# VH-VL binders against Cytochrome c oxidase assembly factor 8 (COA8): the designs that were tried, part 68

Target 1, 167 residues: Cytochrome c oxidase assembly factor 8 (COA8), of Homo sapiens (Human) (q96il0)
Amino acid sequence: APERGAERRDTAPSGVSRFCPPRKSCHDWIGPPDKYSNLRPVHFYIPENESPLEQKLRKLRQETQEWNQQFWANQNLTFSKEKEEFIHSRLKTKGLGLRTESGQKATLNAEEMADFYKEFLSKNFQKHMYYNRDWYKRNFAITFFMGKVALERIWNKLKQKQKKRSN

## First folded at step 9 (VH-VL)

Design o38 (from o1 with heavy chain S56Y; framework fv_pabinafusp)
Fold by ESMFold2-Fast, scan of step 9:
Structure o38 (fold): chain C 167 residues (1-167), chain A 124 residues (1-124), chain B 112 residues (1-112)
Amino acid sequence: as target 1 above (167 residues)
Amino acid sequence: EVQLVQSGAEVKKPGESLKISCKGSGYSFTEYWLGWVRQMPGKGLEWMGDIYPDDYDTTYSEKFKVQVTISADKSISTAYLQWSSLKASDTAMYYCARQGWHYDESGPFYFDYWGQGTLVTVSS
Amino acid sequence: DIVMTQTPLSLSVTPGQPASISCRSSQSLLHSDEKTYLHWYLQKPGQSPQLLIYKVSNRFSGVPDRFSGSGSGTDFTLKISRVEAEDVGVYYCSQSEHFPYTFGQGTKVEIK
């Protein structure tokens, strides 16, 4: 299946960085920024006696991270592609080549680039609105399950202690 | 990797005080009871007591209640077994062991990881 | 205190042959959560005890499948389907249902 949020012609890879957490970590580990999304991936620690509820929360957080990484990787790719197309189109209109006489990439002035940024933001307004809505929905679900896991952990601690006093 | 590392062997005279240690690593130290088990030379295993490091709650076998003190320092993931006045009859190997549990169970009930042991020799 | 009685106290086995150790508790080890808190430990010569079987029949991580536990109530058995040289040591049954925790007197397993 295609990646969630992927653009029609140019889709960023959904892969996370190749960085691995320390082998014997007892905590979630935060990696370096991903090449495409520029977001830091989290490598989730799996507890020794992970409950089904804890596993469900972890998988929800992992899935949300994958969704978030894919969204921003695609957004950054789209921005880069459309910026390049805009520059090439304007240079063609002026009868200029893609490179200067010195071999450097030809660029547009600040006023022309401001037009591109305004157009890009306007065009992507609805996309960002839907991203924010889904982001809030996902974080609400995560918060809900975090609460359930916290209650389960409190209950399990009480059970552990109670056993020692049950004669 | 879960590890329990105990302090080194001790040679003491009767009447001296002693405190031995057991340091946990590779797991959440405050989430598990940590027990102490004695093994006299050529004999079997005797459970002495345990501590829950999160709140320092202790439990003792009646036989050991007045002989030793169990304590811990959760900031350094270390538990302790202490004697105020050693006797020759305290000569033994002392093990610390983590009390395992599972989320579907009613509490801690088996010693899943053990320290290497601390040999305590008390002689005049 | 709950008394744990092991039989035999000593066992000599030819390599590759099976071995069986029995453990009896003075009271039932069944908890109200329907779990039975009977465990088996092995102490190899010069080493710390190690967990083999917990709650009657569950093999601990890394324990070979030649080890199996069975039983209910007050009568329990540890079986080794084919004894190997590394299985030499003293085997202890233990209960954690009743306070204080208690251990059996141990069964010494040696190779013939």
Scores: ipSAE 0.204, ipTM 0.657, lowest interface PAE 5.0, mean pLDDT 85

Design o39 (from o1 with heavy chain S56T; framework fv_pabinafusp)
Fold by ESMFold2-Fast, scan of step 9:
Structure o39 (fold): chain C 167 residues (1-167), chain A 124 residues (1-124), chain B 112 residues (1-112)
Amino acid sequence: as target 1 above (167 residues)
Amino acid sequence: EVQLVQSGAEVKKPGESLKISCKGSGYSFTEYWLGWVRQMPGKGLEWMGDIYPDDTDTTYSEKFKVQVTISADKSISTAYLQWSSLKASDTAMYYCARQGWHYDESGPFYFDYWGQGTLVTVSS
Amino acid sequence: DIVMTQTPLSLSVTPGQPASISCRSSQSLLHSDEKTYLHWYLQKPGQSPQLLIYKVSNRFSGVPDRFSGSGSGTDFTLKISRVEAEDVGVYYCSQSEHFPYTFGQGTKVEIK
């Protein structure tokens, strides 16, 4: 298995080619924003004594992160593609070229772009509604398991202390 | 990487005081008991006592209860073993060791990582 | 205090041959959680002790599979299937079921 801190492909548009969690870290580490989702990845610390409950929480958080990144990466790419298609379609309808005479990309004014934003939001309303529902479900589950892990840790510390004293 | 680094060798006279240290790194210092083990020259291992750094709770072997004091400073991840008045019979190698613990255990701990040892020589 | 008795006290082994060390406790090391708190440590010449096996049969991280532990109650065995030069040193059994924690006298393993 790859050790923690192994080099990773760049997740930021800035051109950084590697993402390395700090060495000897005993905590979760947050990286730079992902190129496509624009969300910061979390690299989770796996303790040597991880309980099944702690593992369940960590996997839930990892799966939620992956789900969230995939959703926003897909959404951002879809938005960009449809925006470009809308602009090209409108410019063609007006009899205009895709580039200005100066060679710059031709654009639409704010009123014209408002039509695209309204259409995009309307078309994706149900998708965003289901995303929000799932996000709250996942977040509540994570919070619930975080509470259970916290109680387990308190109980385990109590067991360690009581056992030591009783022996 | 879990590491325990102990202070250097000491040469003392009977009646002198001494405090040796053990610094932990690469793990959550406050979440593990830290024990002290004595090894007299050419002899085996003897558990002396241990400390839980989070609240400085200590336990001692009866043999060492009045001879030494165990303490810790969690702000610098360091535990200490101290003598108020050394005796020639205190000449020994002293090891600190972390007591490993697993979530499914309700019992005492095993010494999973050890310091390099501090040699204490007490001679007149 | 719990007395831990190791046999033999000294063992001379030809490289590649097996070795066996026995450890007997004066009282049972079985806890009510059904785990037995008997551990094995190795101290190589000039080095600190290192954990080999914890709770009778569990190999610690990085410990070669030629080391194995077995036993129950008061009677325990550490086996090395084929002794190598780096295995020389003093082996200690230890219990952490009863307070205070105690160690055996040690078994010195040497190469012939």
Scores: ipSAE 0.237, ipTM 0.626, lowest interface PAE 3.6, mean pLDDT 84

Design o4 (from o1 with light chain H31E; framework fv_pabinafusp)
Fold by ESMFold2-Fast, scan of step 9:
Structure o4 (fold): chain C 167 residues (1-167), chain A 124 residues (1-124), chain B 112 residues (1-112)
Amino acid sequence: as target 1 above (167 residues)
Amino acid sequence: EVQLVQSGAEVKKPGESLKISCKGSGYSFTEYWLGWVRQMPGKGLEWMGDIYPDDSDTTYSEKFKVQVTISADKSISTAYLQWSSLKASDTAMYYCARQGWHYDESGPFYFDYWGQGTLVTVSS
Amino acid sequence: DIVMTQTPLSLSVTPGQPASISCRSSQSLLESDEKTYLHWYLQKPGQSPQLLIYKVSNRFSGVPDRFSGSGSGTDFTLKISRVEAEDVGVYYCSQSEHFPYTFGQGTKVEIK
């Protein structure tokens, strides 16, 4: 039975979607793209004889995935909201309606949108730089621990065969 | 969950060949030694031998070394126990069992999960 | 080969009473400074053997705490503090310290 009473409260529309992977899988499961982040989440398999080092790696990968999902969910929502606001503001300034005579949503051409993209990138430049820094730092740590886990597994295999044959 | 599923019961005549199987699931098949244990009708347990599926390395009890061949196909997570020529004295229940280990152990030495058994009856 | 001898060969127990099974090896399992590989298995009627205790005293996953193992060298004991109906079956001790791995002849436990 799943644990109750440790429920996380959602306070913001940052929106990280949830999915239900197949149960009793002996491998990692890859889900559908998240509604908000557009990234595919991974559900990590927990081995029955997981070592402390393997557990540390798995938790690091899980935490990095959650951080990455939240970042892109928030970024995509912010981009969409600000883009819509910019379009409405520019159409109002030109005296144009939000929809064309044919009933289609009114939009700006690529040249007109250049100002929005430039402003959005400038406004978010520091945020994106810190994201990239942390992304590489996290992936460096994951790669390091993956190497350590691989060496541990090779050592354990050698130990098993050595001890069995020594009897 | 860890499961070992064995092939069904067999009825054979002396001199016939036989190959029975044991399929592992719910764990890394190539990371555990898998053993075979015989139980004669109304008798106790006898260890026959083990195989490490990753490289098909085998260890046999001297009593069984000439009688049987142990093999494995890691691509389908299946181990096999085979006789070239069955004898009436081979009538028994045959179990496959995984040799457990923990990350802090020096090696695999105990049978933590067992298959349901394959009954082999050899009679004229 | 190491011979594992169990006593008694059969045991009839009133439900709720304790039971004790002894296992003796023909040579010491403490010959080296490593862990002792002495294990206990239970085979219920019509079922496969199942692991109860590994390395003398460690309970396997899901095994009730009424089961305990102890011993050293050549003498080992499995104790059931209060026998229940579901504990009926044949108990086997086994050593995997030396090749070939060997089992005791078994102890049949039944309810009176």
Scores: ipSAE 0.235, ipTM 0.637, lowest interface PAE 3.7, mean pLDDT 84

Design o40 (from o1 with heavy chain T58E; framework fv_pabinafusp)
Fold by ESMFold2-Fast, scan of step 9:
Structure o40 (fold): chain C 167 residues (1-167), chain A 124 residues (1-124), chain B 112 residues (1-112)
Amino acid sequence: as target 1 above (167 residues)
Amino acid sequence: EVQLVQSGAEVKKPGESLKISCKGSGYSFTEYWLGWVRQMPGKGLEWMGDIYPDDSDETYSEKFKVQVTISADKSISTAYLQWSSLKASDTAMYYCARQGWHYDESGPFYFDYWGQGTLVTVSS
Amino acid sequence: DIVMTQTPLSLSVTPGQPASISCRSSQSLLHSDEKTYLHWYLQKPGQSPQLLIYKVSNRFSGVPDRFSGSGSGTDFTLKISRVEAEDVGVYYCSQSEHFPYTFGQGTKVEIK
């Protein structure tokens, strides 16, 4: 049936695809790699009695995911655009057409492409350095709050059992 | 969605043993107390006892502590109510129900979701 | 055991009219956390009980705003502002402050 083979294609305004977890999922759901960022999105499970601390952790993780998705989607687009421009420029300089005799897109060998990769990495060094800094900062914060949430859950479980025994 | 699915109706003779089940889904099974409530034909509700599935901590109403055993298997999100020897007076509808709680409360205190019930008929 | 007494035991209501059910506990249901553990359940004919109101006045998810709970200590009231056909059934008050948990004897609400 179309419903069984149909792929859900919800795309965010930023060009990032959206996904929906199964309705009966009681855990976080991990989707397929995004078309633009090539990263797997995570849809976070919201507990029925989510505490303010749990909500803060979930929002932090969601915000970090969105930031990460946007960064890599933009980086991949920039890389693809500049790679194509580099190839066109080199082929034109050699007096070669942009297409082969078979109509296929003309390419450069790995040695020739090494120049592009070096230039791209050098040009984007500062950008990637700031990305790595923010990535580690965000993951440190997430780990810290995960620890706080774990302790809160232990205390909630203990409170539940103590109340029943005290009666 | 939160769902509790109970085993089907049973017809037994006095003296026979019985074990009925309640399977939870759509929530973290080990984080909520699961209770059992009896309803005799044409009568009201009676709380029998409950279990915390994570460590199988059991509580019972004194009326029921010698009549039944409550257990749970957290690996399959299922709780059980069992009798070693049924009596005609055990004829009733048996409900399982999840005990809800909120993070600012001092524990679980209300039955927020209920199973569909298991009718147990004991007659000779 | 804590005795929960409901009045009336049966109530016939004309559709659209209000209804009120009282519940009295033999001891206070106030916990040291300042919450009162008195709840209301509805059992419609042939169905499982369902939670209506928890901790005196909190309406459970999906419960219409025509249902309201009030009270303190040992005296509690469930009110239905405009009774509808789907509201027929047996209403139970229940306490979970003291072990064992106990239920009232039930109030049957029916349409005239």
Scores: ipSAE 0.189, ipTM 0.620, lowest interface PAE 4.6, mean pLDDT 84

Design o41 (from o1 with heavy chain T58Y; framework fv_pabinafusp)
Fold by ESMFold2-Fast, scan of step 9:
Structure o41 (fold): chain C 167 residues (1-167), chain A 124 residues (1-124), chain B 112 residues (1-112)
Amino acid sequence: as target 1 above (167 residues)
Amino acid sequence: EVQLVQSGAEVKKPGESLKISCKGSGYSFTEYWLGWVRQMPGKGLEWMGDIYPDDSDYTYSEKFKVQVTISADKSISTAYLQWSSLKASDTAMYYCARQGWHYDESGPFYFDYWGQGTLVTVSS
Amino acid sequence: DIVMTQTPLSLSVTPGQPASISCRSSQSLLHSDEKTYLHWYLQKPGQSPQLLIYKVSNRFSGVPDRFSGSGSGTDFTLKISRVEAEDVGVYYCSQSEHFPYTFGQGTKVEIK
């Protein structure tokens, strides 16, 4: 058998860091930022006596989080791709290489990049408008169900306390 | 996992005061009633009373109403059973137990998780 | 107070044989929600009581299938289909329909 500490030739498969809250947590937990979206995921606590209404709220919040994460991951990827294509095109027009003598990626100055940012914002204006509309719709739905869950909990607590005193 | 951890055994003389504790973990402490049950040596189980930690609402068995005080400190998930003046007849094992409930139930509750017990010995 | 009466008070069982414990309440334990609040607890030697059966017939988490509860109104039965050494202890029936909560006097189960 190889001695302990022998150099490995193979690299392990890389993956996004998994987030896992403490096992005994009784609260929602916030994870580290996602590599692609830069948003922090929330791991939702599942109560011991979760009602169907509470489950519906939790699933709505989970679906909204997944939708939001996917939107920004795709948007960031699109931005990076189009930015690189723009830089490549402009450098080629100037007769410049893609790399400096030091091997670093060649870049454009702020004034040269202004055209790209304006074009990108203009091109994606309607997409972001629809995103904002859906984001507000989802958050109003979540708030409404939060209210319903709060009322259900008050009702259940009243039933428990009244029964406790009745006998 | 749900756990209830009680304070250690006590040896006291008649007339002394005593306060024993029960600390809950692994669940939402403020959402469940916590009860106290006495077991005298060689005897069966007697319900003493219980407390709802969220607002310190309480219920006592008539037999124990003047003998003991039940309280809770929700900030540290701990309930207490207290005597102002112990009697030899208070010698017993004291258990705390969580009263389970389900959202579709109207009550009353059953004791689903129990502490390990606190033995209180009162002797002259 | 509601009186809970258990029979027998003591039972010696050969391993693998069945055992039955009866519990009778002085008043009905049926609630208006159509549920009956009668529960069974086991206290093994030197240990805290533990929940076996709640609301007549529901096994608590981790309780083996050999335990079953039945009954209605004022008459209830706990059955162990085949008694094992780990089943030794005192069995208590309890009601939580009426205050104060009350327990039966207990049935001691021993292995022959």
Scores: ipSAE 0.108, ipTM 0.601, lowest interface PAE 5.3, mean pLDDT 84

Design o42 (from o1 with heavy chain T58A; framework fv_pabinafusp)
Fold by ESMFold2-Fast, scan of step 9:
Structure o42 (fold): chain C 167 residues (1-167), chain A 124 residues (1-124), chain B 112 residues (1-112)
Amino acid sequence: as target 1 above (167 residues)
Amino acid sequence: EVQLVQSGAEVKKPGESLKISCKGSGYSFTEYWLGWVRQMPGKGLEWMGDIYPDDSDATYSEKFKVQVTISADKSISTAYLQWSSLKASDTAMYYCARQGWHYDESGPFYFDYWGQGTLVTVSS
Amino acid sequence: DIVMTQTPLSLSVTPGQPASISCRSSQSLLHSDEKTYLHWYLQKPGQSPQLLIYKVSNRFSGVPDRFSGSGSGTDFTLKISRVEAEDVGVYYCSQSEHFPYTFGQGTKVEIK
């Protein structure tokens, strides 16, 4: 039996998200870190009389956030898998088991792990460089549209004040 | 959800001062003019004045300019209507109402959301 | 001050029948932006006024489509295609083109 009659329809997408902003929020809301990307999501407030320009800015920010979340979720997953494979490969080369006698995961010393980190960064250098370029391009576009929205808001405020005083 | 919540009913004697309130929620309080409308018992609606909360710029109908003062405290999203000395003729229902606007408009405002009203009774 | 004149002052309607209220302003309500700032409000018994129609013909959120507004310049009409029991109350036209803002005297709608 649906018990959500008192909930706002647009609070959460169908399929249920654990992250839910306050029901009567009048501003953006920042959630807890995502399990996969380790980044905090932002849910954007939608104004009552949102202009087409404001909607474009909001969608651009939402799309940029989703792109950023997906990039880091994938990167973190790739890092974890390759790190585990590297450790297992090196332990096998040494003739060691995957677990110590204490039951903990067997690990490599800092000098051996440094080789993995150096190799991982090196082979992912170009990927990270393109990420940075896209990140700056997206933030430039966001800043540009934020400026346009600010000017539109100033203009609308002036129209309201002038009309009120003229009549 | 836009809401305007007004203070409770008041019973006063002539000569007393009074300040009633209207608290807005569910919207950006400083971006909308907030008006006050009087309704005498059994009569129609009269616009008294309004205020822009961001800078406390107030506008008054000539009939009400010397009778009342409109103010706002944007830190608590509340507007006020006050009398220094009440008269029996001030007995009425007082409504606050938000003045709506659209980004594509350049004309004056309309009252899109209204408070529940504050009944003020002034009698000896 | 702009005078807003409503006719009739009262009407009794059988449920399901149409109703029409007229509003005349003493001056044009057309703004230079080509919009006309004439609005309609409904006050149900014991309740606050509520916005029905803004700028002549635009229904406010949640207002049933049986309400419609029309008109231009100085002559305006509010129509209810099929009056229901919940439509009982006093209807006011209002202008916000000229200072000070003014309301019509009101039209009381009752069910027979």
Scores: ipSAE 0.318, ipTM 0.672, lowest interface PAE 3.0, mean pLDDT 85

Design o43 (from o1 with heavy chain D55E; framework fv_pabinafusp)
Fold by ESMFold2-Fast, scan of step 9:
Structure o43 (fold): chain C 167 residues (1-167), chain A 124 residues (1-124), chain B 112 residues (1-112)
Amino acid sequence: as target 1 above (167 residues)
Amino acid sequence: EVQLVQSGAEVKKPGESLKISCKGSGYSFTEYWLGWVRQMPGKGLEWMGDIYPDESDTTYSEKFKVQVTISADKSISTAYLQWSSLKASDTAMYYCARQGWHYDESGPFYFDYWGQGTLVTVSS
Amino acid sequence: DIVMTQTPLSLSVTPGQPASISCRSSQSLLHSDEKTYLHWYLQKPGQSPQLLIYKVSNRFSGVPDRFSGSGSGTDFTLKISRVEAEDVGVYYCSQSEHFPYTFGQGTKVEIK
């Protein structure tokens, strides 16, 4: 299965690559979720006769992916860190240990955690607002160039068909 | 650590068959292309072909396509180079080498780790 | 097949002095991904080849910074800023842009 293949690739040696698509591949490859961002990276297939317009679209998609990966990796780490600090602080205030008698991690009830979620969202509101604006702007640009590439491919096919017919 | 360990030296007569091996360790064997390179005595390097072990997909140099067969057994992380009928002109050092790769590269690869080589001598 | 031509074929260097090796390909090695697939290997006496530089200018892990690669299109150069005794061997340029992969004839570097 694809999931098993992705898992095997994810266990590859340490270094710059997490998975290796076949060199002769004619398709994009989707990797396993990143440890920090929890987003699946895409390795884009580059055709041998890639047009300047196709290259521009690919680079835009690659750059957007890198930006998105970095944003969510940082956001998830910040959330996890602040959540643990909040829980530890509140348990200490109540005079409770960090673990139950059974050795399980002690936690707060949903009502108590609601305070943390509210504060976290408020604190990060502006950051998420800028992320959403940038994300929509990037996706608009990608969609626009996808349309241009589609038109270029249609034109090239029509041009080739006309040349073949003239023979 | 990444290691490629090749089988020992071989001395053969023309017309005999031969199969030499290259065992990978210290990395995910099925996730990298593995190539074979020939070096005739006192000469330079010649790429013969390569294999992607997970799919047993092979690529050959046209010069070597009819001379050798490349295969791999992923259960033991070993690749093979085989001749059905050796010629004196096959006398050479044979190297296996892993093809390094970065996920942002779409094209051909580079040989990042090499085996120690297998010397094949074919004489009548 | 892409022909890789190295100059000089042999080079004798005084220890501590710089050395330079040129490599010329019969066709451009620039891929559509804007990367150039030209690599440099060193084969020390009695040893297997080892990777020095990949994609023109990237030093492989463990390769000293006195080694540097440069070039574009069809003309490439490997420079050693200060040649040491351990740098003796045959240097090969190689392309992996076109099938079949090809190597230069090699440049033998010796210490005087």
Scores: ipSAE 0.006, ipTM 0.506, lowest interface PAE 11.5, mean pLDDT 81

Design o45 (from o1 with heavy chain Q99S; framework fv_pabinafusp)
Fold by ESMFold2-Fast, scan of step 9:
Structure o45 (fold): chain C 167 residues (1-167), chain A 124 residues (1-124), chain B 112 residues (1-112)
Amino acid sequence: as target 1 above (167 residues)
Amino acid sequence: EVQLVQSGAEVKKPGESLKISCKGSGYSFTEYWLGWVRQMPGKGLEWMGDIYPDDSDTTYSEKFKVQVTISADKSISTAYLQWSSLKASDTAMYYCARSGWHYDESGPFYFDYWGQGTLVTVSS
Amino acid sequence: DIVMTQTPLSLSVTPGQPASISCRSSQSLLHSDEKTYLHWYLQKPGQSPQLLIYKVSNRFSGVPDRFSGSGSGTDFTLKISRVEAEDVGVYYCSQSEHFPYTFGQGTKVEIK
């Protein structure tokens, strides 16, 4: 017999979240925002005549993307979890249930949520500072290698032209 | 995947003009020299010339530089081989081929991918 | 022009046996970058030429390891360790060191 429809229903939404670039792409592909990091992933095109310097740049960009995706996915999940815990704690303190009389999810007002945001930022200040430091270091390295690759490409273009014109 | 697709076979009379095409796909068209190679019926291969599509710079074999014009339109990734006045001796299969290279090379290149060929027949 | 001379012009071989094709250039193909710009192409019946070996000894992508190239200066050899039916066709050596780029006359490989 065929597979049951309930299992198919459960898996269908998660399948569409898998990033897949177009086949036969000759350029970098930018995907939809990741569910957890809310960042758009980039699938880097690998040229057939990639130099070691170009490969180093590509790998650095890929590693930086993976690092960045992981950081923000982790941060967003932590934020969401702690936000829900804060809301539940405050509602319990007030003697309220997790759902309203109409069955909707109970929420706190903006003034009450401001306390959570202040606490979260304070708790994560050092983590964000280290992230910014590493992010700048990585982008400096990427910019440096982008410059080296650009110079290499200009040099190679000049070599190719000169060779074809030599007598 | 790298592909070079050439225009279809042509049957012409002596004195007529002709322009055949070669469209590249699957690679950066402007970063590779594209060459034209002639093969007369039952004969071997003859290099005619190359073009660098980024600036349309051309190099011709001396035998062919007065017989044909090589050009390219990088906006549509297409190179052309053109005759102003065909001769019966121009009857041949014409191949376009990409000139491959590696980052460590400073010498001339080799033809790594070839089009399917365009048969040109010139007869009265 | 650089003259590329292939020997033999025709070769009949039984499947599974080795085959060897020689190519001689009228001038050295060694570039100042210490690389030798001698390449081998195969044209199967009714098909476009395809690259087999570039710069003397480097196999192109997808080319079986039974094909090998060797040589230096003006004397080069293409070897097929075990000829298969799919290897029939005309083999061309070519130089891209000097303008104009030139090809050998071709060696026709046939099955006995």
Scores: ipSAE 0.016, ipTM 0.585, lowest interface PAE 7.5, mean pLDDT 83

